# Designs tried in a protein design chat: VH-VL binders against Ras and Rab interactor 2 (RIN2). Part 17

Target 1, 92 residues: Ras and Rab interactor 2 (RIN2), of Homo sapiens (Human) (q8wyp3r787to878)
Amino acid sequence: FQNYLRVAFQEVNSGCTGKTLLVRPYITTEDVCQICAEKFKVGDPEEYSLFLFVDETWQQLAEDTYPQKIKAELHSRPQPHIFHFVYKRIKN
Short names: E, the ipSAE of ESMFold2; O, the ipSAE of OpenDDE; V2, 0.75 times the mean of E and O plus 0.25 times the DockQ between their complexes.

## First folded at step 10 (VH-VL; framework fv_romlusevimab)

Design k5 (from s48 with heavy chain G104S S105G; at its last look DockQ between E and O 0.74; V2 from the best seeds 0.00; counts 0 for: pae E 5.0 > 2)
Fold by ESMFold2, look of step 10:
Structure k5 (fold): chain C 92 residues (1-92), chain A 122 residues (1-122), chain B 108 residues (1-108)
Amino acid sequence: as target 1 above (92 residues)
Amino acid sequence: QVQLVQSGSELKKPGASVKVSCKASGYTFTDYYMNWVRQAPGQGLEWMGWINTYTGNPTYAQGFTGRFVFSLDTSVSTASLQISSLKAEDTAVYYCARSKFYFSGGSYFDYWGQGTTVTVSS
Amino acid sequence: SYVLTQPPSVSVAPGKTARITCGGNNIGRKNVHWYQQKPGQAPVLVIYYDSDRPSGIPERFSGSNSGNTATLTISGVEAGDEADYYCQVWDSSSDHVVFGGGTKLTVL
């Protein structure tokens, strides 16, 4: 597992910005969300979550998942999967 | 259309072996994990493990690390489950089911085979 | 090993709402998936990621997940909804898939 995680920050009516986070290999999605709330300076972190965009589909990641494990698995596949981790507001 | 077609039901004696096959079509076989799920008569679903269809590396759930072997023939998009030294308690329906493991650890099964009944009777 | 607990059966009158629960320690921190299995048939995915509906599943199927309980809700229940329903998670600690014990839905 790598010690870097690229995360895009998406805010409504704004462009996306991205940061490369230096993280522990087994960081949880919950911990990434906490780091993102601090790094992107959001005031209402409960309204945000980490999402995976892959295969033209958005998937909200559960708090106990491991983004670095997901990234490693995507990189192990024979066909390229273009994917993004995105910290954004929950759409419910 | 995505389809998983399993081999026909089997009647076996204790101590024999059986091989259940699962032929995939309608998608890129190596992009998805193949899972095996057991259901004993009148019982619930029990995950047996999965196999990475690109690398061929299996992962077995606890209780399925001995007599159960997952294998692949990627040239014909087929996953197989072999059960050796069959016991009466192996009587069950065996399902194959695919998952896109890189989503939440491969955690949901969108397509299932029709099931293969293995009956072990003396 | 992580444990999911479901009631063994739920009965509901036609046209009413069925609620099938799936209990687990901190299950609200997990993604919960639900399957319908009719007699003699393979399971069919009806809800994934707590609340998402696959194409072809009627909108009267819905899901929620918070705290220690996930719930599959079926509104306007029909006779054709009689089936066994299973919840399922992936457990990060064991790296295993876990199914609940199943709930038989009876439409009376």
Scores: ipSAE 0.170, ipTM 0.790, lowest interface PAE 5.0, mean pLDDT 88
Fold by OpenDDE, look of step 10:
Structure k5 (fold): chain C 92 residues (1-92), chain A 122 residues (1-122), chain B 108 residues (1-108)
Amino acid sequence: as target 1 above (92 residues)
Amino acid sequence: QVQLVQSGSELKKPGASVKVSCKASGYTFTDYYMNWVRQAPGQGLEWMGWINTYTGNPTYAQGFTGRFVFSLDTSVSTASLQISSLKAEDTAVYYCARSKFYFSGGSYFDYWGQGTTVTVSS
Amino acid sequence: SYVLTQPPSVSVAPGKTARITCGGNNIGRKNVHWYQQKPGQAPVLVIYYDSDRPSGIPERFSGSNSGNTATLTISGVEAGDEADYYCQVWDSSSDHVVFGGGTKLTVL
């Protein structure tokens, strides 16, 4: 797979609110969050995290996970699934 | 509903082999990893490894290589654990548990089998 | 190897709040999951992804995770909550699932 990761901001949408990140295969969620903070010009990155939306379920990704690996695994499943990576504020 | 049904209790002698089965139902078998967890009497949970139900590729935890073999029969949605050259220390309850296929880095076990007691005694 | 540390036991009076901790180096960087196990039964997932609650689990169960400590909180403890509780993570360095040693919750 190509070394790109599509990340939406705040919400799942098919519009232009997302950005395509060029990242290496084993970049961590922590690193992706740092890139997102810069790209989306977030002033309080400590309040944000990277989430996976798949099968109508939200999952906050831990900092030491690998989004590209998750992406690869999802693409490798026998049945295709629509999924989204979303950089959004953590709910209190 | 999702169910994981394991085979019955086993009583074996040292040096023998045992095969524990875990039959899944109520969901697409190949959409989830199958994990094996050991629990010795009075002890805590110990992760043994998992098997990719789609590729058949097993991953074994440290300490569970060699004598432990994960296998599949996808035609009947069944995962199996085989233990060879059984030792007394292998006496434990063995659980199968499913975890999400696509998120190994944060996987949790949402459904468990009822457990299979394996007793190794002379 | 990555290690999770739980207190061996916690005691609480009925109606009070029980807190079970799970310690690990930078555990706040991981997703922590919690399981309840009663004698003779298989474990049951009670909290996943630090604070999410599966369907069927009472709202009395909650979770948090930051720094070096994750915590399972059970408010309004009932006699039926008496059980062993295990925390669990996945360690990226070893690609291993790791369980805590377990905590026995006693309802006085």
Scores: ipSAE 0.192, ipTM 0.822, lowest interface PAE 2.2, mean pLDDT 91
ESMFold2 (binder alone), look of step 10: mean pLDDT 94; pTM 0.954

Design k6 (from s48 with heavy chain N57Y S105A; at its last look DockQ between E and O 0.59; V2 from the best seeds 0.00; counts 0 for: pae E 3.8 > 2)
Fold by OpenDDE, look of step 10:
Structure k6 (fold): chain C 92 residues (1-92), chain A 122 residues (1-122), chain B 108 residues (1-108)
Amino acid sequence: as target 1 above (92 residues)
Amino acid sequence: QVQLVQSGSELKKPGASVKVSCKASGYTFTDYYMNWVRQAPGQGLEWMGWINTYTGYPTYAQGFTGRFVFSLDTSVSTASLQISSLKAEDTAVYYCARSKFYFGAGSYFDYWGQGTTVTVSS
Amino acid sequence: SYVLTQPPSVSVAPGKTARITCGGNNIGRKNVHWYQQKPGQAPVLVIYYDSDRPSGIPERFSGSNSGNTATLTISGVEAGDEADYYCQVWDSSSDHVVFGGGTKLTVL
């Protein structure tokens, strides 16, 4: 796989707001969030997290996870699933 | 509905082998990892490892290498655990449990088998 | 290896709130899941991804996770809630699933 990760901002269907990140296979969600904070120019990164949207469900990714490995896993399935990585505010 | 049905209780002598089966139904078998969890009498849950149901590649936890073998029969949506050279300390309830097919995303077990009691005694 | 620490037991009166803790180094950086196990039964998922609740689990069950401690909270405890509760994580360093030692919840 290529060392890129597509991340949407705030919502899944934000086609114009998404960014393509060049990241290593073993980059952590914590690191991706830091990159996203800079790319999307958020002033309060502590209120944001990286989410995975797949199979009509939202999953907040813990800091100690690997988005690129998740991506690789999803692509390797017998039947591809549509999925999105989304950098958005944490719900309270 | 999702179901994991395990084989019946086993009574074995030390040195023997046992094979526990876990038949899945109600979902696409190859879309989830199958995990094995051991619980000795009066003790807590212990993760033994998992098997990728699509690739067939097993991952064994520390302490569960050598005598423990995970296998699949995808034609009947069945995962199996084989334990060879059984010891008294292998006496426990063994569970199969599915987890989402998200490597590196944090796995949890949403459905469990009913458990299989394996007793090893002379 | 990564270790999760739970109190061996927690007691609570009916109708009160029970809190079961799960300690781990920087556990707030992980996703914590919780299981309920009654005698002679298989574990049942009650909380996943720190605070999400599976269908069929009462709203009385909630979870939180920050710093070095995750907590399972059971409000309005009922006699039927008496069980063993286990926290669980996946450790990226070892690629292992790790369970806590379990907590026996007694309803007085």
Scores: ipSAE 0.218, ipTM 0.835, lowest interface PAE 3.0, mean pLDDT 91
Fold by ESMFold2, look of step 10:
Structure k6 (fold): chain C 92 residues (1-92), chain A 122 residues (1-122), chain B 108 residues (1-108)
Amino acid sequence: as target 1 above (92 residues)
Amino acid sequence: QVQLVQSGSELKKPGASVKVSCKASGYTFTDYYMNWVRQAPGQGLEWMGWINTYTGYPTYAQGFTGRFVFSLDTSVSTASLQISSLKAEDTAVYYCARSKFYFGAGSYFDYWGQGTTVTVSS
Amino acid sequence: SYVLTQPPSVSVAPGKTARITCGGNNIGRKNVHWYQQKPGQAPVLVIYYDSDRPSGIPERFSGSNSGNTATLTISGVEAGDEADYYCQVWDSSSDHVVFGGGTKLTVL
């Protein structure tokens, strides 16, 4: 089963760009990061991770998590809950 | 600013029921899951499950699917744990702790209640 | 289900470095969080996302996570660091929060 995941790419030297990825429903965060490294042409992928931005808070997603499951949880709320998946550098 | 204030300690007999409350303040109550964590005397932390504070839907850890009920009163930003048919083995400190409501993403507990001691004895 | 293992105790002299380990299968693929619990008190978050410190936690607390081991490191250990320490993850395969068994840190 095919699905879509919108991911923004955030780089400190430029603004954000975004792409809609065609992904399978049970894609892991690790797999999304691999796709993002290729799509956003990142040379040092080990320095990046996928983050969730919601409620003015950043949450780093562990590699074994499922972004589509997180998306479904957020959509289960009756009112819109604005969130973004962001591929960006890990802060030390 | 963020506070989780739990109800007072309880002394109960086997077979009774107890309700532990957890009143939240300093944040939007429905933006976080409320978790319940048990700690038996001299033992470690044991996750009992959580409740989605927006939908009211509870998820119970294995071993807590029977006599344990999570509930909410969102009008007063309060989560509650009810334990029925109390057994001596239920003697423990019970903590509430918040986490983000989305599965896996915010599953650390940044604020904890002070704990409620439930003692079950003959 | 997923298991985290911690040594039951660690002893360290004041001013030295304490290292508390948390073992788990492929734990390096997870985010590890650490809590400090002093007697009669609720746990307090001291490290989250493997290595981040909440506001108010001294810089001498640090964390790392790779392979099958996460480590909480406390440099310049003080008497006030004497406590139980717990590691914790969310395990997506079991849909559970998992705590380690806890490590009692004794200073001197």
Scores: ipSAE 0.305, ipTM 0.830, lowest interface PAE 3.8, mean pLDDT 88
ESMFold2 (binder alone), look of step 10: mean pLDDT 94; pTM 0.958

## First folded at step 12 (VH-VL; framework fv_romlusevimab)

Design n1 (from k2 with heavy chain S105T; at its last look DockQ between E and O 0.69; V2 from the best seeds 0.00; counts 0 for: pae O 5.3 > 2)
Fold by OpenDDE, look of step 12:
Structure n1 (fold): chain C 92 residues (1-92), chain A 122 residues (1-122), chain B 108 residues (1-108)
Amino acid sequence: as target 1 above (92 residues)
Amino acid sequence: QVQLVQSGSELKKPGASVKVSCKASGYTFTDYYMNWVRQAPGQGLEWMGWINTYTGNPTYAQGFTGRFVFSLDTSVSTASLQISSLKAEDTAVYYCARSKFYLGTGSYFDYWGQGTTVTVSS
Amino acid sequence: SYVLTQPPSVSVAPGKTARITCGGNNIGRKNVHWYQQKPGQAPVLVIYYDSDRPSGIPERFSGSNSGNTATLTISGVEAGDEADYYCQVWDSSSDHVVFGGGTKLTVL
């Protein structure tokens, strides 16, 4: 399993605005968010979080979760799932 | 609709074995992990572990290794819990519960079996 | 091991608001789920991912999570809400699901 993670910005269909990040298996969502903040040049990272979009559902990932493990889990499902990691603003 | 139907109550002697079954219906069995939760009389919920219904790989919680075995019969959408060398302290209600598990997102149990009472008594 | 701490019991008068807390170290960094269990019945999911509510669960049930405390809030408490409530998380360090000790909610 390659240590890459595709993260879209703001929305699932962000076109080519997404970034491919090098993320090791035990890098937390918190750390990935920091990487995203830098890559997407976000000035207020405290307003953003990493979300998983899968099965027509948005899930905000907790800070201590592991996106690469989530990815691996999704790929281990019997049926193919289309999923997206999205760095976007937290709805308030 | 989603249903988890467990096998009936069991009365066993110490040292015996018991196998509790959990038959799933109303959804794709292999799309969800199956969890086992124990609840001793008057006590709280205790997670025993889960089994990957697709791969068949079980994960046991600390304290539930050795005598506890998770298994599957995917042909009939059934998960089973076997407890060997039963002890009095194994007396409890055992629940199966499905979870849409994504590693790292946190598991939650949206549907539960009705529970199976296992009583171990001399 | 990760530990979730709940008060053993909470009492509330009908129509009032009940708050059941679930304490854990930096629990605000985790996703917390809540279950209701009535005597002789299996648990029922009432809140997941801190504040999401399954279909069929009344809007009176809400959840929040920040810092070291998650809270299940039941507004306009009814007699039928009397039950045991459990918080639950997944601990990444141990790869274990952890339940709180449970809180018995009594409707006075």
Scores: ipSAE 0.018, ipTM 0.764, lowest interface PAE 5.3, mean pLDDT 91
Fold by ESMFold2, look of step 12:
Structure n1 (fold): chain C 92 residues (1-92), chain A 122 residues (1-122), chain B 108 residues (1-108)
Amino acid sequence: as target 1 above (92 residues)
Amino acid sequence: QVQLVQSGSELKKPGASVKVSCKASGYTFTDYYMNWVRQAPGQGLEWMGWINTYTGNPTYAQGFTGRFVFSLDTSVSTASLQISSLKAEDTAVYYCARSKFYLGTGSYFDYWGQGTTVTVSS
Amino acid sequence: SYVLTQPPSVSVAPGKTARITCGGNNIGRKNVHWYQQKPGQAPVLVIYYDSDRPSGIPERFSGSNSGNTATLTISGVEAGDEADYYCQVWDSSSDHVVFGGGTKLTVL
């Protein structure tokens, strides 16, 4: 369903885990980060952000962006790019 | 090596039309939107819009609907800007610049064409 | 429409530090990109995502963004840094690219 967003959590101490979030189509990156802080139980959410990993590059998403629109654009090709949304520390 | 090479400068009369081309090389053309940016003499940069290089679907900034048309020839990795019914105020340098095709993360212009000067004079 | 405001000019002595500001409502929530344009030339990206530097841009170029102000900082200013500087955002809510008005950096 379009109201789902898969987000991986990357943390040096706990390994790589993922959760599928139930989200509105126009959820902002800021709101996704708030959900992730709760779901992944981080104590210092200011030190984390949502990143997009695509084409072997990391790109930090600004708070006023829309991950679901990014996902839709990446899927708009017949040969879609493989990508991941990753909640991780800004300093890596 | 990424390059965006634009067509040569144009001198036109009011009411004429002009077509500015931008030929891309050194990258997968359809992985980046092509943007058009206008700079009138002595003035700043003004975003005119972009074209999805995979679908051919343009998006025009407010004020650039009607007389301004973006187009593609993907077989030669070329984007074009056509301006019809030229006015004196269309005198400017026109740049092409690429940005990543998805929203929110790649909307900066890492490579620019050299610019094409269009002069509209009676 | 979302608006970016830059001072029209900044003057700095050689070897000193230049700071060029870009004002916008809640700009700290956006990614800010900076371009250098020398006379008769195309713009060149010098900072992206607020503070990241493209390959080939000297370390003395840096950026910051918080609150309502983003800043391009050029330390050890050289005569070759004399140019116009533009900030830029992409505003996802309007689906528009927005440039600041530009700042002319003069090296005394």
Scores: ipSAE 0.282, ipTM 0.825, lowest interface PAE 4.3, mean pLDDT 89
ESMFold2 (binder alone), look of step 12: mean pLDDT 94; pTM 0.957

Design n2 (at its last look DockQ between E and O 0.75; V2 from the best seeds 0.00; counts 0 for: pae E 5.2 > 2)
Fold by ESMFold2, look of step 12:
Structure n2 (fold): chain C 92 residues (1-92), chain A 119 residues (1-119), chain B 108 residues (1-108)
Amino acid sequence: as target 1 above (92 residues)
Amino acid sequence: QVQLVQSGSELKKPGASVKVSCKASGYTFTDYYMNWVRQAPGQGLEWMGWINTYTGNPTYAQGFTGRFVFSLDTSVSTASLQISSLKAEDTAVYYCARSKFYLGYFDYWGQGTTVTVSS
Amino acid sequence: SYVLTQPPSVSVAPGKTARITCGGNNIGRKNVHWYQQKPGQAPVLVIYYDSDRPSGIPERFSGSNSGNTATLTISGVEAGDEADYYCQVWDSSSDHVVFGGGTKLTVL
């Protein structure tokens, strides 16, 4: 069945643009980043990564993680989690 | 703030059972998975598995799928490890450690519980 | 299963820089965490996500991760840094946690 991943693109001074990606359940963070680089037309994809914003914190996702698995686990808890996947520049 | 306080050391004979408890405080118990880590004398750290403190669903590492049982009492914010049919090789320090599944690391550890199995 | 390899020991003179390696196939694709364990004590997190320090860990502790090697770096080594150091990943494909075998740091 179809599966979806909402990803926001954040760039300095341009604000946020979101896209809903149609993805397989086992898509890796690395693959999502590649799709995002194409969809958001970034010229320097090595300077970007996928981040998870949850519980007022940012976490850069390692390339071998599975965003759909993270989403499913966040949804499995009784309190709704407010979270966002954000494709943005890496900071020190 | 956050504390994980484990039960006291145990001296057991082969074939007995032991239950090690881990009492959590300073945070919402069901927001974090509880992990168990074993360290035999002079050896390294060995992950035994985790338990989802909300659902009660355990995951056991390879080699810990038999005599080891994780359990919870959420009314007192306590995770427990029970080891049955104790063997001399079970002599070790047993740690509890918390994690959120999406963080992947253990930010707080219990003080450890020494289990000694000897005739 | 996924394996992390550490040297059994590293020796460094006081005031110098210690480098403790953690080898793993494509470990650069993973987030690496490091723990310090002194004799008779529980482990303490000193680096997470390859290079981030928890509150209370001095700046002389740093980390890096690329290719097949992650490295914990301790600059200005002091006698109080003598401990066992463990690297750790969460292997997301198997949903298992893996520790390295540990490295004993000796300051001499």
Scores: ipSAE 0.191, ipTM 0.814, lowest interface PAE 5.2, mean pLDDT 89
Fold by OpenDDE, look of step 12:
Structure n2 (fold): chain C 92 residues (1-92), chain A 119 residues (1-119), chain B 108 residues (1-108)
Amino acid sequence: as target 1 above (92 residues)
Amino acid sequence: QVQLVQSGSELKKPGASVKVSCKASGYTFTDYYMNWVRQAPGQGLEWMGWINTYTGNPTYAQGFTGRFVFSLDTSVSTASLQISSLKAEDTAVYYCARSKFYLGYFDYWGQGTTVTVSS
Amino acid sequence: SYVLTQPPSVSVAPGKTARITCGGNNIGRKNVHWYQQKPGQAPVLVIYYDSDRPSGIPERFSGSNSGNTATLTISGVEAGDEADYYCQVWDSSSDHVVFGGGTKLTVL
């Protein structure tokens, strides 16, 4: 298991806007969001959250979840699933 | 089309064992965890734990270690719950329910299996 | 252990709006899911991820989660909505699924 997490900004196919984060396995979504806020230089991080895009659905991750654990879980399945972590604005 | 079909009602004596089965269909069995939930008569839902349907690794909630065993028969997409040394307080409806770890919710449930432990 | 607190019962007249609360310490930092259980039946998922609605669930079911309280809202309550409702979370610290105590919704 590698301590990296690829996070796209705003959208799934954001091209080169994505960032690779070096995060420990038990870093929370809240912590990841803080890292993302800094790396993507957002001025209003309270309006952003980390989302998981998988199986054609968007899922906002709770702050106390572990993205790396989620990633590991998805990779551990016998059938590969395409998924993306996306740091994007929360819809009102 | 997703279905979880559980085995029938059980009537057991204290000290006996019971095995409740949950057969899954309509989806890839190993893509979801199988959870077990207990509901005593007139009581609420109580999570017992889950089993990784791919690895076979079970996780038991507090209070459900020892006498409770989760198992799989992946060849027939079936998860099972075995309870040994049954007690009267084990009388309850037992549900299987699938979940994806990253989702954290149960989208499909079995119909439940009533286990009655009586002298 | 993480605890979810629900009122034991809620009563509402037909056509009115029912609100069922689920209290938990900083529950707004978690994802809350809701289940409906009618007598003699298995629970049915009615809300997931705080406010998402599964296919087949009427739009009059909605959810919200903020601070220390999650809320299941049922507008235009019908007689058929009479059931027990459970909130549920996954507690990351204990790696346990936690259910609330359940709320009996009575339609007057």
Scores: ipSAE 0.267, ipTM 0.850, lowest interface PAE 2.1, mean pLDDT 92
ESMFold2 (binder alone), look of step 12: mean pLDDT 94; pTM 0.960

Design n3 (at its last look DockQ between E and O 0.66; V2 from the best seeds 0.00; counts 0 for: pae E 4.3 > 2)
Fold by OpenDDE, look of step 12:
Structure n3 (fold): chain C 92 residues (1-92), chain A 120 residues (1-120), chain B 108 residues (1-108)
Amino acid sequence: as target 1 above (92 residues)
Amino acid sequence: QVQLVQSGSELKKPGASVKVSCKASGYTFTDYYMNWVRQAPGQGLEWMGWINTYTGNPTYAQGFTGRFVFSLDTSVSTASLQISSLKAEDTAVYYCARSKFYLGSYFDYWGQGTTVTVSS
Amino acid sequence: SYVLTQPPSVSVAPGKTARITCGGNNIGRKNVHWYQQKPGQAPVLVIYYDSDRPSGIPERFSGSNSGNTATLTISGVEAGDEADYYCQVWDSSSDHVVFGGGTKLTVL
């Protein structure tokens, strides 16, 4: 697999607002969030986080996780799961 | 409906071997990692490692290498823990617990536990 | 190795709020999960991903995580809440799951 990570902005069905990021396997979610902040031009990155949407559930990814490893794990399952990485605001 | 059913209590002599089984039902066995957790009498939970139920690849926690072996029988959705060269300090309750992802994983379902007693 | 620190025991009167802490270096950067274990029983997941609650777990149970401390909060404590509670994380540096030492919650 290539070192790409598709990240949607704000919502899963963001259409063309999503970005394809070059992310190495050991790049942390924290670092990915920084990339997303720049790519999506958010002015308050502290209000955003990276989420995984899978099996109709939302999970905020911890800063020290590795999105590419998560992706790889999901792809390694015998049954394919539809999943999305979404950069969106944290609910307060 | 998800269930993890473990084998019964074991009483062993030092130096013997024991195999604890964990049969899963109510879900797709290969969609979750199976973890093993040890709890010595009166002590806390100790993670032993996990096994990828799809690939069969085990990962052992530090301190649980060598005498501890994770295995699978996917045909009957069963994970097993084998402990060889048993020692008195191996006396504990052993739990199997499933986790969906190993990264930041949590254990949503547990077996009922298997008591292994090692005594002369 | 990554270490989680819990108080050995917490006591609370019925109807009051219990707070069980889980300390760890920059634990706020991790996902913290909590388990309840009653005597002679297997652990039960009560909080996952810091603050999410599994189905069947009362709303009285809540979780938070920031800085160096995660907290399990049990409001309106009942006698049935008396148990051991464990926090748990995954440590990326070691690729290990780590449990806290556990906290015995006593309902007075």
Scores: ipSAE 0.248, ipTM 0.842, lowest interface PAE 2.5, mean pLDDT 92
Fold by ESMFold2, look of step 12:
Structure n3 (fold): chain C 92 residues (1-92), chain A 120 residues (1-120), chain B 108 residues (1-108)
Amino acid sequence: as target 1 above (92 residues)
Amino acid sequence: QVQLVQSGSELKKPGASVKVSCKASGYTFTDYYMNWVRQAPGQGLEWMGWINTYTGNPTYAQGFTGRFVFSLDTSVSTASLQISSLKAEDTAVYYCARSKFYLGSYFDYWGQGTTVTVSS
Amino acid sequence: SYVLTQPPSVSVAPGKTARITCGGNNIGRKNVHWYQQKPGQAPVLVIYYDSDRPSGIPERFSGSNSGNTATLTISGVEAGDEADYYCQVWDSSSDHVVFGGGTKLTVL
């Protein structure tokens, strides 16, 4: 079910950490960013956003998108796509 | 190079049917949804819907659920739009355009357009 | 049924800056894409994700998006920029693509 979302935290100076978030099925990207800012204890949350990494491409997710819906679309193929939701600085 | 090549213009009478084809090349056909966009003479762009090129499942915009049918022939990387019971109001240019299957956000490549003219 | 509103026309003198607006409720929370369409031609993507340029689009084309307004900015406007311009979003709640009504840019 869609109560969980795996998010990696990428920071240039400290590497990459992952957490599994307990989230509502219709959670927005904006809400995920708010949860991530707290969970990863960032001091400047306005400099971060949620990104999707898939097919060697980064896409910043708009605040009103639904990460669980994106995950469902990616899983709709019989061959699994490798993808990551990544909370990282907007400048990168 | 990515190309979307559409079938030629059509002159039809009211009540007839038309099928507009869109042949894709230069990319993996099933990695992109195919969208259909209508533009009546002198008017703006109107999204008609899309088809999932892997499953064949269409999604129709409001107002396009009746006489409009999207279909695929994946063996030749072709999407088609069929319009039945043609009306004068169906006179327009019809475009195909692709979007990524997991983010249906923007259309990076468009077909050249197919003009369908419906007159008595 | 998400709605995008564009002015029907904008006129700009050659060499000046054109600004074409796209209004929508909370549009700053969405990704906005822009298309240029010249007479008798298919639309061409000129800006995506609010401010990114596809390859081949000159950097005098730029975009911004905040609050209730997205803006396409064309600096150093040339006669070749005369076209209709459409903004577009994907509305995640309805799973529909929405276009603005289009803006005719005239270079006078």
Scores: ipSAE 0.248, ipTM 0.824, lowest interface PAE 4.3, mean pLDDT 89
ESMFold2 (binder alone), look of step 12: mean pLDDT 94; pTM 0.960

